VHH binders against Probable tRNA-dihydrouridine synthase (dus). Designs and how they scored, part 1

No score or structure here was measured in a lab: all are predicted.

Target 1, 316 residues: Probable tRNA-dihydrouridine synthase (dus), of Aquifex aeolicus (o67533)
Amino acid sequence: MNFKKGEVILAPMASYTHSAFRRLCRRLGADRTYTELISAVGVLRNGIPMKLAYFTEEERPIHIQVFGSNPEEIAQASVVIAKELKPDFIDINFGCSVPKVLRNKAAGYMLQCPPLMGEVVKETVEALKPYGIPVSAKIRLGFEKDEVERIVEELQKAGVSLIAIHARTAKQGFSGKALWHRIKEAKKVASVPIIGSGDVKSWRDIERMFEETECDGVMVGRAALSNPWIFKEFKEKRDIEVGLKERMDFILEELSMMTEYMSREKACAEIKSQIVQILKGVPNSRELKTYIVHAENCKELVKRIEEAKERELLYA
Structure headers, positions and changes below count from the first letter of each chain, unless a header shows other numbers; antibody chains are not in Kabat numbers.
ipSAE, averaged over its two directions, is called F for ESMFold2-Fast, E for ESMFold2 and O for OpenDDE. V2 adds 0.75 times the mean of E and O to 0.25 times the DockQ between the complexes of E and O.
[cut] stands for letters that were removed.
The coordinates of atoms that the task and the answers printed are left out; those that the model quotes come from them. Centres of patches stay.

## First folded at step 3 (VHH; framework vhh_8fcz_2)

Design r17 (from e4 with A33W G50D)
Fold by ESMFold2-Fast, scan of step 3:
Structure r17 (fold): chain B 316 residues (1-316), chain A 123 residues (1-123)
Amino acid sequence: as target 1 above (316 residues)
Amino acid sequence: QVQLVESGGGLVQPGGSLRLSCAASGFTFSDYWMNWVRQPPGKGLEWVSDISYSGGSTTYADSVEGRFTIIRDNDKKMVYLQMTSLKTEDTAVYYCARDSRYWTGYEPTFDYEGQGTQVTVSS
């Protein structure tokens, strides 16, 4: 429940940051985790998607991340989740700006109207009072124009307890640099903890973000997919060289854990994207990656992963 | 079992054109958004384009906007990438990928990649 200044956090990433990956990152030194995006409308119509919402005590503190377009629906879905699962936080996502989400006027689309973001947070905070569960928000600098101070002020007025800022606008895409100085400026108007995010690629970048922005926590996204050891590197203040065998062992452990909340067949299909990510930076990995992900069933997938471990020198 | 098979790559001169194809099987093709992603030599995967389940909506990376067009044929279970005004920077292995969920940030997520097809842009 309690946030500590200096936390290093695993960012939510759809299709990647399910329970198994969150648990493995916690073991490697991540201080806090977030679920993948959960649709408020989806919860209200079909119940809680346990594939996305499943978590263990090892993952605490855990933020269950909700998105939507309507304050009442987000608040109602948050109550359903809070009552059944008792997370440490309900997180409202205002950062996701992919075409599917924008067409539904949800998440990052709402950055165009900070007062509406405030209404979402206020209604969710009020609805969760009986359950004693605080609300956090994950935002960007703005939709097209940087308005981060106004957004932070509206969310604080509404009763938010913690804000994570991805230092890009929704329209910025992969282009350009995360504007870390804007996190520092947002921190100056903040009365709640601020978590910085964007362009954290190494453990030294985590230190640099703390130093340059004065934020209270740092969130690591895509870099953790290819290097989940980044959390351990930060704690130990050293580079950790991870070979192919260790990467494949990580995948096999993750796959085993995934079977706790999904079928073996689904786990084997979904782990393929994780294999693509963890093999980034491995020399001559294209042929190996293709070989592994083309496995037709679980038995073949595991066999090909084991072969990769044994043939490490061929892919060095 | 999900399978995606890419084809249509090759060697082309700067300013030239190529059409990539992706044949999908093992899933209900019309229920999924489809993506093209690429891996330039010595770099990680870069998202290129996506197309909605019906073909009614498309998006593109800034680097290819106005030069590439993604289309799909649900009856044939095919997705295509029409590439024009090719640059040396477009040299990469191109992969077809099924979209698994809503993604966070700007990086799309996939539950499967195909084998890929090599595009080389050189004079």
Scores: ipSAE 0.000, ipTM 0.172, lowest interface PAE 14.3, mean pLDDT 86

Design r3 (from e3 with G50E)
Fold by ESMFold2-Fast, scan of step 3:
Structure r3 (fold): chain B 316 residues (1-316), chain A 121 residues (1-121)
Amino acid sequence: as target 1 above (316 residues)
Amino acid sequence: QVQLVESGGGLVQPGGSLRLSCAASGFTFSRYWMNWVRQPPGKGLEWVSEISGSGGSTTYADSVEGRFTIIRDNDKKMVYLQMTSLKTEDTAVYYCAKDYLGYSEPYFDYEGQGTQVTVSS
């Protein structure tokens, strides 16, 4: 297995964790990355979505994350991906609970039936045996009821190799507090590595999650969007003060890398959400965020990003 | 080469209606799910609705359910979005896309000018 106890991992986040962001986080010290979620039905009907599935060698170990509602579809889509792209893992998403996904009875909806989750994993594991690619799962504590021990046991019985747990139920979304002690309890029934996730906001939280839960790895989500330096902070055991220039340089590098797998115009449109996130916590940045994201074209966007490096020039 | 061309946007007052159109070419249209997605000013892309290849299945974002209807005409290779009871929050550039959550290569399923919908008095 290519998993090492103590890894700090970039969480999959739709619209954010494409190849460019994953590569930059790896360079800053993330040990492992996941693609954004990929529809099994989409793969089977239309082929692999390369904007989502594109990765480079520097992103390894890479988990390509798949979701769906049907064991056969997920297994078949996973084979298509494994044959073409040869990722380190196929990851099955059982945590996403956005309205479109729930209406299709996919991903987080399946937490309501742990035996069905087991069927998904079992069929995917069996289908991938000829390709030698292991299966991981990303789960929550349950749908509405916390039953994480049962979920972990079903997945292990099915042959899963690694489980990441977001310590909330699907119904909670991101509300309330992540229940870290439930990760510790899940670890007690686990025979595979457990990755803890939820409410990791600083490098000290990464250390605390390891200490309090005894998990084998820690996954960082939303905090990495505003502070991708969190991985470097953890490796160096120090707070890193990141100024506006460094944040804008990060965005420009990310934008450049995005053009490897999408058009320049598409990249300029899509980077705007990333700009909003990276400017969180920058004092008096609301006006600056608005100014940058309202750029009408790529040339204007890049110009406004360059101006942001010289913040005093944009003051009212 | 896949091409999607949106039209039908414009300025409308709150409570009004608009019908958006999407003309598709370069792929076997009837085999693919089609989506409408939108980008409000200063925000990211927001998924709005989808329709199956046959037209037999549709789903909608909670914010538009009951107000918007997605339809398709496979013979004409067209997708439509019928919008009613429009709100100021519906102001956005609207794009049609194939495989929004599954995306295909290249990621130009949203590429094109889109069509601007502005809801204001």
Scores: ipSAE 0.000, ipTM 0.197, lowest interface PAE 13.6, mean pLDDT 86

Design r4 (from e3 with R31S G50D)
Fold by ESMFold2-Fast, scan of step 3:
Structure r4 (fold): chain B 316 residues (1-316), chain A 121 residues (1-121)
Amino acid sequence: as target 1 above (316 residues)
Amino acid sequence: QVQLVESGGGLVQPGGSLRLSCAASGFTFSSYWMNWVRQPPGKGLEWVSDISGSGGSTTYADSVEGRFTIIRDNDKKMVYLQMTSLKTEDTAVYYCAKDYLGYSEPYFDYEGQGTQVTVSS
């Protein structure tokens, strides 16, 4: 098994954790990455969405995350992905609770029936045996009621190799506080590695989650968007001051990498969300942020990013 | 390029009404579900409502159902949130957000600072 106790992991986040961002976080010390979630039905009808599924060797270990509502469809889509792309893991998303996903009775909706979650995992594990690719799951504590021990037991019985737990119920979304003590309780019934997730905001929070929950890995989500250096901070046990030039260099490198799997025009449109996030770490950056993201085309966007970078050079 | 611009917030008394607007550009608007989400002072993001690309389906959070109505105008590329019977607990910054294929954690794209709604007497 390629999982090591103590790993710090980049969480899957729609619109953000495409190949370029995963590669850059790996370079900064993330031990493992996940794709954005991919529709099983979408794969079976339209083929593998390469914008979401594209990865490089640098990103390994890589989990390609799949979601759906039907065990047979998830297993079939997983085989298509495994045969074509040979990821380190197929990950099954049981945590997403956005309204569109819930209407299709997919992902987080399935937390209401742990035996069905077990059926999904079991069929996917069996289907992937010829390819030698293990299955992981990303879950929440439950749908509305916290049933994390029951969920963990059903998934283990089904043959899951690794479980990541966001310490909230699906109904909570991001509201309230992540209940870290529930990760500790889940770990007590676990026979597979448990990755803790939720409310990790700093490298010290990564340490605290390991200490308080006794989990085997820690997954960093939204904090990595404004501070991808959090992985390096954790590895070096120190706060890292990252200036505007370094943040803009990160964006330019990410933009360049994005053109490997999408058009330059699409890359320039998509990167704007990440510019908003990375500038959250810069005091008094609202006017600069607005200036950059209102660029009307790719050439203008790159020019405005370079201007921001040059301003820091002038103060050096 | 995707752009979403919120407006229409303000100060209103309990029991009052407000209409929020969201102007969208840079994508095939009618092909995407649109959402309203909010962030009360000192709290995390709360999903409020969504509407299908055609406008034929809407969903609401339990806390706002019967009081808020989400509407869209595909010709104008606008999403609206009609709020009635406002309560002090509705005080928040409101954001509109496009659904993205490949959801994992509940995360939405936001532009700017959203629009502030303050319900106080």
Scores: ipSAE 0.000, ipTM 0.264, lowest interface PAE 10.4, mean pLDDT 86

